# VHH binders against Protein Abitram (abitram): the designs that were tried, part 8

Target 1, 175 residues: Protein Abitram (abitram), of Dictyostelium discoideum (Social amoeba) (q54td9)
Amino acid sequence: MRTLIERYYSQYYFIDTTITDPNLTEDQYVNQHTNELAVIGVAPSHPVLQQEISKIEFKENAINNEVSGVRKTGGFKLQSNTILCVITCSNGKEYFLRSCIKGKLLEINKELINNPSLLKTNHATSGFLAIVEPMIKDKFMENPGLIKFEEYHKLRNIPIQKGPVFLKDNTNDED
Key: E = the ipSAE of ESMFold2; O = the ipSAE of OpenDDE; V2 = 0.75 times the mean of E and O plus 0.25 times the DockQ between their complexes.

## First folded at step 1 (VHH)

Design S02 (framework vhh_7sr4_2)
Fold by ESMFold2-Fast, scan of step 1:
Structure S02 (fold): chain B 175 residues (1-175), chain A 124 residues (1-124)
Amino acid sequence: as target 1 above (175 residues)
Amino acid sequence: EVKLVESGGGLVQPGGSLRLSCAASGFTFSSYAMGWYRQTPGKQRDLVADISSGGSTKYGDSVKGRFTISRDNTKNTVYLQMNSLKPEDTAVYYCAKGTSLEDYWEALYGSDYWGQGTQVTVSS
């Protein structure tokens, strides 16, 4: 059976095409739902997944963005490189997570403020970063910097793994 | 911060009815969509029903016509009325907090705010 993401989302990744160093893999996923909204999070290659996270801080404009306000009035307008949050690791290293696509910010995952480890344990699911209404909806691949799921895994030499807990064949209860 | 407490589960015979309740606290209840999921041992959680802040409802195909989701914003409670229960409805039922937007529940990969669950067993 297909995962929930495989059933309802078109999966993409965002990479900075100006970066030629193959060791700089601060990539993010961009999953577009059939309703055309995009869910943004950290890709499996992101080095933050190998770090101990101290805190996650969202930018002021992202925190002050009310979901109803964005939908009804205009909200926080995003460029592809707009920084949404800063992750601070226990070793002092900082990572910046971006909107990846141009559009309007609808929602941030505020639970990451209270439980930053959720980003590591559930990055592909409940540990998402944000929900964005894309400016380019119909021809989604025309958003700059996007790469398709299969192409990304080939490029980064990452095996395709089973997805979210909601649709896995077995629950993971192995220690 | 956010707390969800389910109740109303139990043992019922095929064809019977149960009403599940989920008492919510720690957020502005009326501004958020709410949902019910269920899980059978060895299987994944499946969406049963959801209700938007504006009252729009969505149901899983297996429960349409038999289950009804509703909410009471004055009591910060979401309900699941289950009629014509079948043995295949046996599962642990979980309450979940959705998004604050009516049409964005589907954009999430699920909720981080889950209750402990309430067991529903349909058997003779």
Scores: ipSAE 0.006, ipTM 0.215, lowest interface PAE 9.8, mean pLDDT 76

Design S03 (framework vhh_7sr4_2)
Fold by ESMFold2-Fast, scan of step 1:
Structure S03 (fold): chain B 175 residues (1-175), chain A 123 residues (1-123)
Amino acid sequence: as target 1 above (175 residues)
Amino acid sequence: EVKLVESGGGLVQPGGSLRLSCAASGFTFSDYAMGWYRQTPGKQRDLVADIYSGGSTKYGDSVKGRFTISRDNTKNTVYLQMNSLKPEDTAVYYCAASDEYWELYESGAMDYWGQGTQVTVSS
């Protein structure tokens, strides 16, 4: 069992380094599994989590890729800033979610089409956006715009929440 | 028009060195993974070295410690520095480019290929 627990996700965040306005915190997480696949979703700082979501619309290429099935070669190729979906809020605001890393789209979370509030209520788990096969695996931090989990929480002044107990000490010392 | 043009091949004695260059045009070079493959008559192409857009590198087991891959995004060029050459390194060397790199050592995984340059190691 300890072997399974030790295989916990390597957690990162994506920020657009071309954005210098500190109030534009439309950040996303990138969680790399030990199988090297990356799970993409909205970060805790994302303003959409404070809004009422009207709908989530995936780009045509992302939907068509999922309908056609996954291809190991010649699937939908992604740049780090490739837009995967548009979130429309009840107040008329729109947010654009990106692939965050260069690679190949394997799966979108189709449940978000039928239940867009899932992105807000379960953003870190069942409300993920997409699964991507990264182009850069060996030195994952060389993906542009990635920042380490602890550095991100410090940068955005967000406390690190205690997760489920996986034989890990759940005491958080701030010193 | 996508072009990959190799240069720097030739005849060298065992223990010698060569530097291969590949000049790329017709695509956004800095966004592509670049690689060097080699082929000996009667055999399939083998990955020699690759370099991702971010600069991370991977080498075939037979060349580790002897060959170095590098890139210059301002010149749209990828290089292969070959040191301590052996007769077994004799092959046609191909430059390749992909906007999507796969860990599998399959020649069909690359999007674009050069015409190749002959390297012969013989005394």
Scores: ipSAE 0.000, ipTM 0.113, lowest interface PAE 16.3, mean pLDDT 76

Design S04 (framework vhh_7sr4_2; at its last look DockQ between E and O 0.05; V2 from the best seeds 0.00; counts 0 for: pae E 15.7 > 2, grease 27.1 > 24.2, SAP .705 > .668, placed apart)
Fold by ESMFold2-Fast, scan of step 1:
Structure S04 (fold): chain B 175 residues (1-175), chain A 124 residues (1-124)
Amino acid sequence: as target 1 above (175 residues)
Amino acid sequence: EVKLVESGGGLVQPGGSLRLSCAASGFTFSSYDMGWYRQTPGKQRDLVADITYGGSTKYGDSVKGRFTISRDNTKNTVYLQMNSLKPEDTAVYYCARTEYVDFWTGESYTYDYWGQGTQVTVSS
């Protein structure tokens, strides 16, 4: 038995290869579903997870991708460093979350606008940032800046932990 | 309040060098892409160089190999090292806080804050 993520997703992380400061660990995850769409979000090493979030603001192009007409034109086209949102912390610090991969923006997680803490409490699941249709699907590792799940956890010294395991319940009558 | 203050401009002979500095305040400097633009009288502002928050750099075709952009996040400052200066480099140089807005190319940059500018004059 595997977690839902392990069952349906190939897990990767994005390390911005343009970052030259070794203390900047503003990493993001990129989880590719078996349908080839990528779900992106905040990696466990990201410093925002240690901050109190005041608000999350998506860029206008990302928001407009969700309205009638714009969506029908094939969606917002992304490069790996395209900024999707700005996170503002209670101390005034700002973080930018990017698309991580080149492709088309399909969906942003609008729940983060109404409940910014969801990014912290559920970053690997319901607190995802966006869904992207990758330009590079078959040879997914050819997307620049991607690193394998196990290699990332080793690089950042973060233990690999399995999520909740659901056991088959006994088919027993309550009575 | 966001503030950008340029310094280091001046008069220099052809072939000379200058180093421009831009001191930033009022925002989390380390999280923003920064750029240098220049403007000659009667013309639009043109990109000289930009640097991402992560340290990646891009240059305008006319300055490639001669100018170097860099940043110091501990000092909230972006720099432009200008070598092998030519008379055509004479312009007012502006520091800008840039926001990367992309469709499919890195040429879709927007700017939301500008400095006051610093004059660079290259003459014999």
Scores: ipSAE 0.000, ipTM 0.172, lowest interface PAE 14.9, mean pLDDT 77
Fold by OpenDDE, look of step 2:
Structure S04 (fold): chain B 175 residues (1-175), chain A 124 residues (1-124)
Amino acid sequence: as target 1 above (175 residues)
Amino acid sequence: EVKLVESGGGLVQPGGSLRLSCAASGFTFSSYDMGWYRQTPGKQRDLVADITYGGSTKYGDSVKGRFTISRDNTKNTVYLQMNSLKPEDTAVYYCARTEYVDFWTGESYTYDYWGQGTQVTVSS
């Protein structure tokens, strides 16, 4: 049986095409729901997942400009390169995570602030960074750096799990 | 107007304790990271401790295990509990509001507002 994400999301990945170093894999995922909202998170290839995380911090605008309700009015306008949060590792290394897409910030995952380890344990699911309403809905692939699921796996040489469930993080997705 | 006011400094003996407070006003306190710095005459200002809006903390190496930064968002106040004080902890302690992290320059934190500072003197 397919995972919840597989059932209801189109999976994209953000690759910084300006980076020529093949060893630099600070990739992010963009999961677009059937309602066109996008869930932004850290891709399996991201080196932060191999680090001990001390804290996760979101930008002020992310904190103050969340949007709630059916109409989704307001919110912070994001560019694809807008930094959403900073991850600080125990060794002092910092990673900067981006919106990846042009859109409106709807929600940040505040649980990551209180439980930074959640990003490592559940990066593909409950460890997401933010929810964004895309400005480009019909032409989602026009966002620079976005590639499809299959292309990402090929690019990063990440095997696609065989069977009904793809293992994307440290826990199984709920059915 | 953004304002930061430190208090709680003073003279203590080595091994003693102090608790600094920084009262913030003029902005949404709960949305900002806050930090404590200290400076001695003729030297640069050094990080003592930092606390995110979410409560995650970072400490300078020299104060780890002895100092504790905390915040009370209901009081718009950030605190620095200083235990096991040493003479080398003598400095003016400043409270600061974090503006942002600059990912281009590699500077971890920039601060846009500072308090007036409070003197901490550790001496026998």
Scores: ipSAE 0.015, ipTM 0.229, lowest interface PAE 7.9, mean pLDDT 83
Fold by ESMFold2, look of step 2:
Parts: structure tokens; C-alpha cells; sequence
Structure S04 (fold): chain B 175 residues (1-175), chain A 124 residues (1-124)
């Protein structure tokens, strides 16, 4: 049975392919929905998934943009390296999560502020970071720094698996 | 909303010391990285030092070993202790909030916000 993500999303990863040290593989996923918007989150290889998280803080600009409303004109403009939030772990270690693509910030996942554990338990579903309207929607691989699903899993030696997915009110799944 | 006020500059002889302060308001200071920059007339602003919200520091090569950046989250203040000052340290010094760090290069970025700054002059 195909997962919801495989049905409605094209899956990409924002990584530095020259980094092989697992403690430095701060990879993120970029899933482009069929409506062309991108969902940004932590990839399975990200070391934060093995940490106890004490707090997730979004950057002030990201919070203010989300407070002013979804899809407003002039939403927060992003470069691929724009930091959206800082994760503080119980041991004091910090991780910075980024936009991964150039575009406009549409939403942050406010649930992460109140329920940081979602980042770990549901990283590919309800634990997503942000929704971005990409600058480059057609020929999405032209967004710099992205690699595709199969190459990512090969480079990181991660078994391909059906992880947590977005659940929708669909009554007919394809095999 | 964001307000950064630099102070503590002045005239000092070579080998002297100054302590700069930057009082911050309008944001959650304890959650942000901060930096000190300086600008000589006709030149681009250079990073002097930065400090993460967790206390990790980085310095420009020309000031390493002589300058110390620190922060006091209870006073919403970042400091730059400048020792063994040289004439080439003469500049207007600005503090800034770090807005993002490039994932690939580690370079810190700030908005184009440069208030009044504080003048440091090192002369005979």
C-alpha cells in the first residue's frame, strides 16, 4: 500500500553530500506537495532524533510572520540557509533548522513550541517544521542543494522505509 | 521594535583598554546570538566577535587574544572587552543580533540594522 506521502508528495533532501560524520549530518527533508507547496522538516539522519529535546524556539521573524496570517502578501522571504528555529537539547546541545529552499514562509508548526517531542515521534508527519511557497516550483530539482529520495538513502546508508505520514480523510488508498 | 544601544567608546592610548556595552530591548535577548562589528571610513563592516545564546564565541583574526565578548542575559546586555588596543582598532563599533547562520559555511548573518554605534579612537 502506498503511503500518503508517496501519493501526494515528491520527496527531496537538503544535505551536504561531502559530510559523512553522523554527528554532522544535520539533514532536512523537503517534500513538495502536488499543490506545489513544500513541507520542511528533519530527515531521519538528523542527530537531534537521538536527543532529548528541552525546547524548540522559532526565530522572531518566523513567529511574527505566522501570527500575521497564512498566505498574506509579503510573507517572510527565505533563502535556503535561513534559520527558522533553534532546538535546545537537555544536554545543552543546539541544532539549527533551516528553510532549505528559497521562497516565502507560509506557516510554522506551532505545535512544536508546546509539544517538542512531536519533532522526534512524528518527524515526517505532525512534527514538520514549516510550510514554504517555493520560488522554483517547476523543475523542483533546480532548487540548489537538493537530492532525491533514493540517492539520500544510499548516501546515508539508511534503509528505505515507510515512516510516519500525513494522514488525510481519504477512504480509498491505492495498492 | 528591536533596539540595540551601543556605549562605552572613547579615546584611548595604544595599549589601553575599553569595555563596550550593548543594551538590547524589543526581543527575547536570551534566545539570540549577538555580534560586534566595526567599520572604518570607506571600508565594509567587519565581524569583530560573536557569541551564541549558549555562550560559544568566535573572533576575527586581528582581535583574537585581545578582545573578549560576553553576555549578561539578566541585563539583556552584550559586552566587548577590548584590551591591548592598537591604532588599527579605531572604528565605529556596532552590535547586532544574528538573524541566521549559513548551514554550509557557518557564516553569521544579520539584518541591515546599524544604529548609531560607538566610536573607538586609539591614538597617541
Amino acid sequence: as target 1 above (175 residues)
Amino acid sequence: EVKLVESGGGLVQPGGSLRLSCAASGFTFSSYDMGWYRQTPGKQRDLVADITYGGSTKYGDSVKGRFTISRDNTKNTVYLQMNSLKPEDTAVYYCARTEYVDFWTGESYTYDYWGQGTQVTVSS
Scores: ipSAE 0.000, ipTM 0.119, lowest interface PAE 15.7, mean pLDDT 76
ESMFold2 (binder alone), look of step 2: mean pLDDT 78; pTM 0.769

Design S05 (framework vhh_7sr4_2)
Fold by ESMFold2-Fast, scan of step 1:
Structure S05 (fold): chain B 175 residues (1-175), chain A 124 residues (1-124)
Amino acid sequence: as target 1 above (175 residues)
Amino acid sequence: EVKLVESGGGLVQPGGSLRLSCAASGFTVSSNYMGWYRQTPGKQRDLVADISSGGSTKYGDSVKGRFTISRDNTKNTVYLQMNSLKPEDTAVYYCATYTEYWDSGTYTEYFDYWGQGTQVTVSS
């Protein structure tokens, strides 16, 4: 997983630039696969990862796209700030997850409806939110609100823990 | 089920050549990442050579120009051609793949698979 993501995905984050309060870090990741599709999910800084999730509800347009199978023809057309789902926490707090980029919605992760905790336990992989076909593919950074992987980790003070491709980590950072 | 079966290791004299084979089952080699790694006792595994699903190759600095990685689509096998072997190339060589399941209705985790290793000894 470690070097496979680096090899087959270009990793980015989406930040809502209208939020100036540094304590409100409702960020999302955007990982573009070599097949040009983008996988959207929750960034490590997102406060929902520290909450107990009651339910995840996808918006009607996102559900209709999947149920009708229309994703091949037209699909749900997305703006960068289009809300795809609402997360309701056990304490009553709500979070809104967005498409992050302009494009066409191909899939939502329906497993999150039946297993909302998957978003928290596996947010970077099987707990993804959605798959989007980007409108801007070749110059991906021109999508508004995107920030590069390393710059994001620096901005949020989150260490980059790149592991080697090896199955067993023999590196001892202590002494 | 993914399975990797390595062969071609052995004892060879300095300056000699060996061809390692990695026969794959349970997936298609031609469209997946494949790598060769080696390990000497007491040290971590080092990249020897790899080939991406798109065909791009990468080599460890110590083997660049001497070793070549290739795929055989007909046999679903990856090869490592080792030329001008040196005593320092003595190691257990491992074949590895990293697979990702992507279905139009499902995205799932990456899975790592390794062969059991094949010993290469370069000695007179």
Scores: ipSAE 0.000, ipTM 0.134, lowest interface PAE 14.4, mean pLDDT 75

Design S06 (framework vhh_7sr4_2)
Fold by ESMFold2-Fast, scan of step 1:
Structure S06 (fold): chain B 175 residues (1-175), chain A 124 residues (1-124)
Amino acid sequence: as target 1 above (175 residues)
Amino acid sequence: EVKLVESGGGLVQPGGSLRLSCAASGFTFSYYAMGWYRQTPGKQRDLVADITSGGDTKYGDSVKGRFTISRDNTKNTVYLQMNSLKPEDTAVYYCAARYTYNLPSGYTFSYDYWGQGTQVTVSS
């Protein structure tokens, strides 16, 4: 059996592959669910995970309607580098988190406004940043800046950490 | 600081009953689905029961009809009432919390938080 994330998500990362300086690793994960929606968050190499977070502020267009339409009907339209939020650390450092893929913004994690440390403590789960409906679904790797899970971990020299392995839940797979 | 503290485990005879409790703290309880999993030595963890914030439940096939999961959102506690216990129910029982708030229908994450487990032994 596989972990729940491995079973239901195709895992990718968003990076700038032309950057060789390890101090510039503001990477993000992109986990595409089987229903094709993508969950975005900070990657395990992101320097913010080693900082004390003061606050997280989402951009106005991420919280409200986009300038060209109503968020509920058209959705906030994203480019891969669209900034969704600014993280301010206690030491004054700022980090900018992006949508990573082109598509429509469906949801931001508003809990991060009230509990910004959640991004640091649970970045891979409840501390996610946003949920996006991708424009490119069939050939997901054609989204610019994406790298496969295994390749990313090798590139950044990060061990693959796996959670508890679950047996098949027959109740969830009932016919 | 997040904590899940299980209690109520112990030794019981076949046919007996136990009630497990899991007290949660350090997160917004109502944002999470709560679950009970069990593990025997050398085996993977199995779903025993899961409950959403709104009270919808699901059960593992082997416990359906015998166990009941419930929660008290005012006390940040989830319970597992275990009836008609069998020797095969002997395991370490783990409480788990899974973020579900504001997720689109059909989305699920891995469990964020796990308790340390409580031993249940069913033996004559």
Scores: ipSAE 0.035, ipTM 0.482, lowest interface PAE 7.1, mean pLDDT 80

Design S07 (framework vhh_7sr4_2)
Fold by ESMFold2-Fast, scan of step 1:
Structure S07 (fold): chain B 175 residues (1-175), chain A 123 residues (1-123)
Amino acid sequence: as target 1 above (175 residues)
Amino acid sequence: EVKLVESGGGLVQPGGSLRLSCAASGFTFSSYWMGWYRQTPGKQRDLVADITSGGSTKYGDSVKGRFTISRDNTKNTVYLQMNSLKPEDTAVYYCAKDYESYLTGDYSYMDVWGQGTQVTVSS
């Protein structure tokens, strides 16, 4: 009955409070899995989706994502506004994508380096930006700039669209 | 073409151990998050543990400290080591590509789960 995302994720959006122009909607989504990990990407309102992308460059710390020593603690530590990458459009315009939440960077989508148009064509799925382990898992909304899914769609006047249905949710998957 | 084959289930007494394996084929295994889910009759499938492509792991609260998920990208296999088993762990265990639909955007493949492996914990 539900899409994979609806079944396994709690959906939120991040509004960049550093943007002072009310006509700029450089928003990002944050989908928190039931295992508590969060998938970050560009929201449907993001103006980059109306541009032709020339390249996507991840910050060096995001690419390296290193854990040092025998007592490793995980990936690169993020603040909510930590910049993960710069998108350069064919017209020269640049957009900065952020981690959206405090936590540890687990993975970046390196496929975006090889195929930057993937972010535009599949922003809600295979064109995700990064995977983060949140520091704040309880009271997830305490992360600055987060807004609940339904509230966001009302704020930006964007219809809520159901994705593909997750079939055979509670059945034997043998036929 | 995508195939997931679970094995290693069985009957054990409380306090026993089992190691589940899931052999994957037909996709670039190393690029996908893999997970173990379990289902008891009349309930939906619940996440037990998952592992990212980079090797980071997460566990359900009921199994934390008792179960260990791991992967071997050279063998295209994900494992679940289950220790200190309890009657409450009795279920059919399924292997899944946890982020396949998310990474590809093709939800038609959500119907392709492994056949599952039965774990029964009883005296």
Scores: ipSAE 0.000, ipTM 0.246, lowest interface PAE 10.7, mean pLDDT 75

Design S08 (framework vhh_7sr4_2)
Fold by ESMFold2-Fast, scan of step 1:
Structure S08 (fold): chain B 175 residues (1-175), chain A 123 residues (1-123)
Amino acid sequence: as target 1 above (175 residues)
Amino acid sequence: EVKLVESGGGLVQPGGSLRLSCAASGFTFDDYAMGWYRQTPGKQRDLVADIYSGGSTKYGDSVKGRFTISRDNTKNTVYLQMNSLKPEDTAVYYCARYSTEWGYGSETYFDPWGQGTQVTVSS
């Protein structure tokens, strides 16, 4: 069976094409739901997935933006390169995760603060970074820096694994 | 306190129908995505269906076209209409509130607050 993401989202990636070092593949996914909201997370090429994460710290503006039980906030406006959080690894390396698209921040994944390893174990699902309301919704590819799913996998030489995918992921911590 | 009360399970013959209900209390129901999950002995929980706060719905591949999830925000209740039941649908069905307001990551990120309701499909 296909994952929830494969069934209900249009999948894109965000890459910084100004980076010329082929070993620096700090890419992120941008999955747009049929309701036009975008979920942001780390791409399978991201080196953080091979590291031990010590902590994830969201920027103050990102934390202050969310309000549980309220329909949207007049809060944090995002540019594509806006930094949302800093990941600190056990070896001292830091990675910076961006919003990837222009829009309004709706929610950060606060679970990553208490369980940073979730970003690694479930990066494509429960380990997402943030939910954004895009400024450009209808012609989504007009968001700068986005590339389609198939083009990304070809660019990074990552095989496309077709379903069933990630269906047996069982973190004993979940119930 | 947060509470979910599942009901409507039972024993039915293959091809039969059941309607499950989940009565929610203790939180702002309208702001949360809700879902139905099932568990068979010795197996991992499977997504059956979910319904987002905005009303959009999602189904597991094995139940799509046979089951319908719906919600009544005036009654703080979520429903699962199950048609054309098969022996493979035998499981304990759980109602869950999604941990995120938007329901993303529901496969591994939900709050089961109820005891579940047993559905048995047998001849």
Scores: ipSAE 0.015, ipTM 0.297, lowest interface PAE 6.1, mean pLDDT 78

Design S09 (framework vhh_7sr4_2)
Fold by ESMFold2-Fast, scan of step 1:
Structure S09 (fold): chain B 175 residues (1-175), chain A 124 residues (1-124)
Amino acid sequence: as target 1 above (175 residues)
Amino acid sequence: EVKLVESGGGLVQPGGSLRLSCAASGFTFSNYAMGWYRQTPGKQRDLVADISWGGSTKYGDSVKGRFTISRDNTKNTVYLQMNSLKPEDTAVYYCAADTSYEYFDTGTYEYDYWGQGTQVTVSS
């Protein structure tokens, strides 16, 4: 039985071409839901997952996107390389997380401000970065910089991990 | 190292026009927001106009409809076309770059580099 993610999401990765060091794999995932919205977070190869996080700071434009009021906000407009947040590690190293796709910012995960360790412990689920409404929905691979799930895992030599065992137990009744 | 060099300032009569230029170097110009600010003696610097990497513009209320900001990414230059100049436009005009943010169409910019300024005087 397929996991929840495999059932409802088309999975992609984004490789940040602005990174000049070929050994730095500061990659991000882009999971497109069947409702066409994209959930963005850090890929399993991202070096931040091997470090202790001191803090996560969202850029002012990303925070202000969710401010209620009488002003027209329209949502924060994103390009593929738009920086959404800065992660500061205990060793002083900084990482920049990007929107990965062009579109409109719907939500940032504010839980990461209060609990930055969620990014490290739950990066594929509750530790997501942001939710974006893509500009390019119908032919999603036309978003520049995207790489397909299997191609990415082969490129980075990372095993494909099945979802949690309890999800298989819940969905295996039809076999 | 980031360098911003302004030119085009001077003395002009009320109703006249000037075009300011700011030549930028030391960063990937096309990826970042550029702005023009002005300062009158004894006051803080005020936003005149800014332009995002994508060409989205914002203007201060006092110059809207009279001034136009533009950029030429092939020349790494930002311009401020000033029309219908008034005595109250007299100020030192500063070019600014926000290199801490990239690929933002709109928003609040944190200008981290500034030019030396160019004097604009509107007087009879």
Scores: ipSAE 0.000, ipTM 0.106, lowest interface PAE 16.0, mean pLDDT 78

Design S10 (framework vhh_7sr4_2)
Fold by ESMFold2-Fast, scan of step 1:
Structure S10 (fold): chain B 175 residues (1-175), chain A 122 residues (1-122)
Amino acid sequence: as target 1 above (175 residues)
Amino acid sequence: EVKLVESGGGLVQPGGSLRLSCAASGFTFSSYAMGWYRQTPGKQRDLVADITEGGSTKYGDSVKGRFTISRDNTKNTVYLQMNSLKPEDTAVYYCAAVYRTWYSQGYPTDYWGQGTQVTVSS
């Protein structure tokens, strides 16, 4: 039994290897759909999930992104470290979220501007950050900084959260 | 707090009709596609119908022509009108908020209702 993400997405995480402090776990997820598009968001280890969010501000080039024409060639071109937004917490702390992979920005989640707490309450689903068309599709693990889902959870000692599970053996359990 | 509350389920005879309602709160309803899914014991949930934020609809092959999905953004409610019900329509029906339906399945959300039982039997 799998969630919709488990059924239709290959799940990865992005770890910024330039960060040498082992107490800084500002990681992000990268979920690749079967149509090859990648959904970017905040990993369960990210310290922003322990804060109260005041606002989320997307960079001007991310907001003004246009995927123009029949070929969609005018999208904002991303490097793995391209900053997409700044999160400001109620205590004044700031976090910077990145694209994680090289590619073209297709869409940002503008709902986070109107409802920034959505990132914290629903980070794994409706609180996603952005949708990217990856430059490297066929061998997705060749994107630098990516780590497989199970390996990440083991590395960070974070339990795998089970989605809705439908019990198979209660067909005759009628109250 | 996000809430999806289904109502309208029940027991009907074959050929009967039911109207399911799903009242949503705690998120910007008009920015989400909404869907109805159903599940029989031991199986995965399957798509019954969905409706985009723009009003475009999609139906599962088994329900086309019999079921109609609609939404009312002023009431934050999505509906499923079920006509010509068959015994094989017996299932628990779930309401879901689905983000970005322009992807093949939309991006999944954890906004799910608790479900409402529909039983079609004589």
Scores: ipSAE 0.013, ipTM 0.296, lowest interface PAE 7.8, mean pLDDT 78

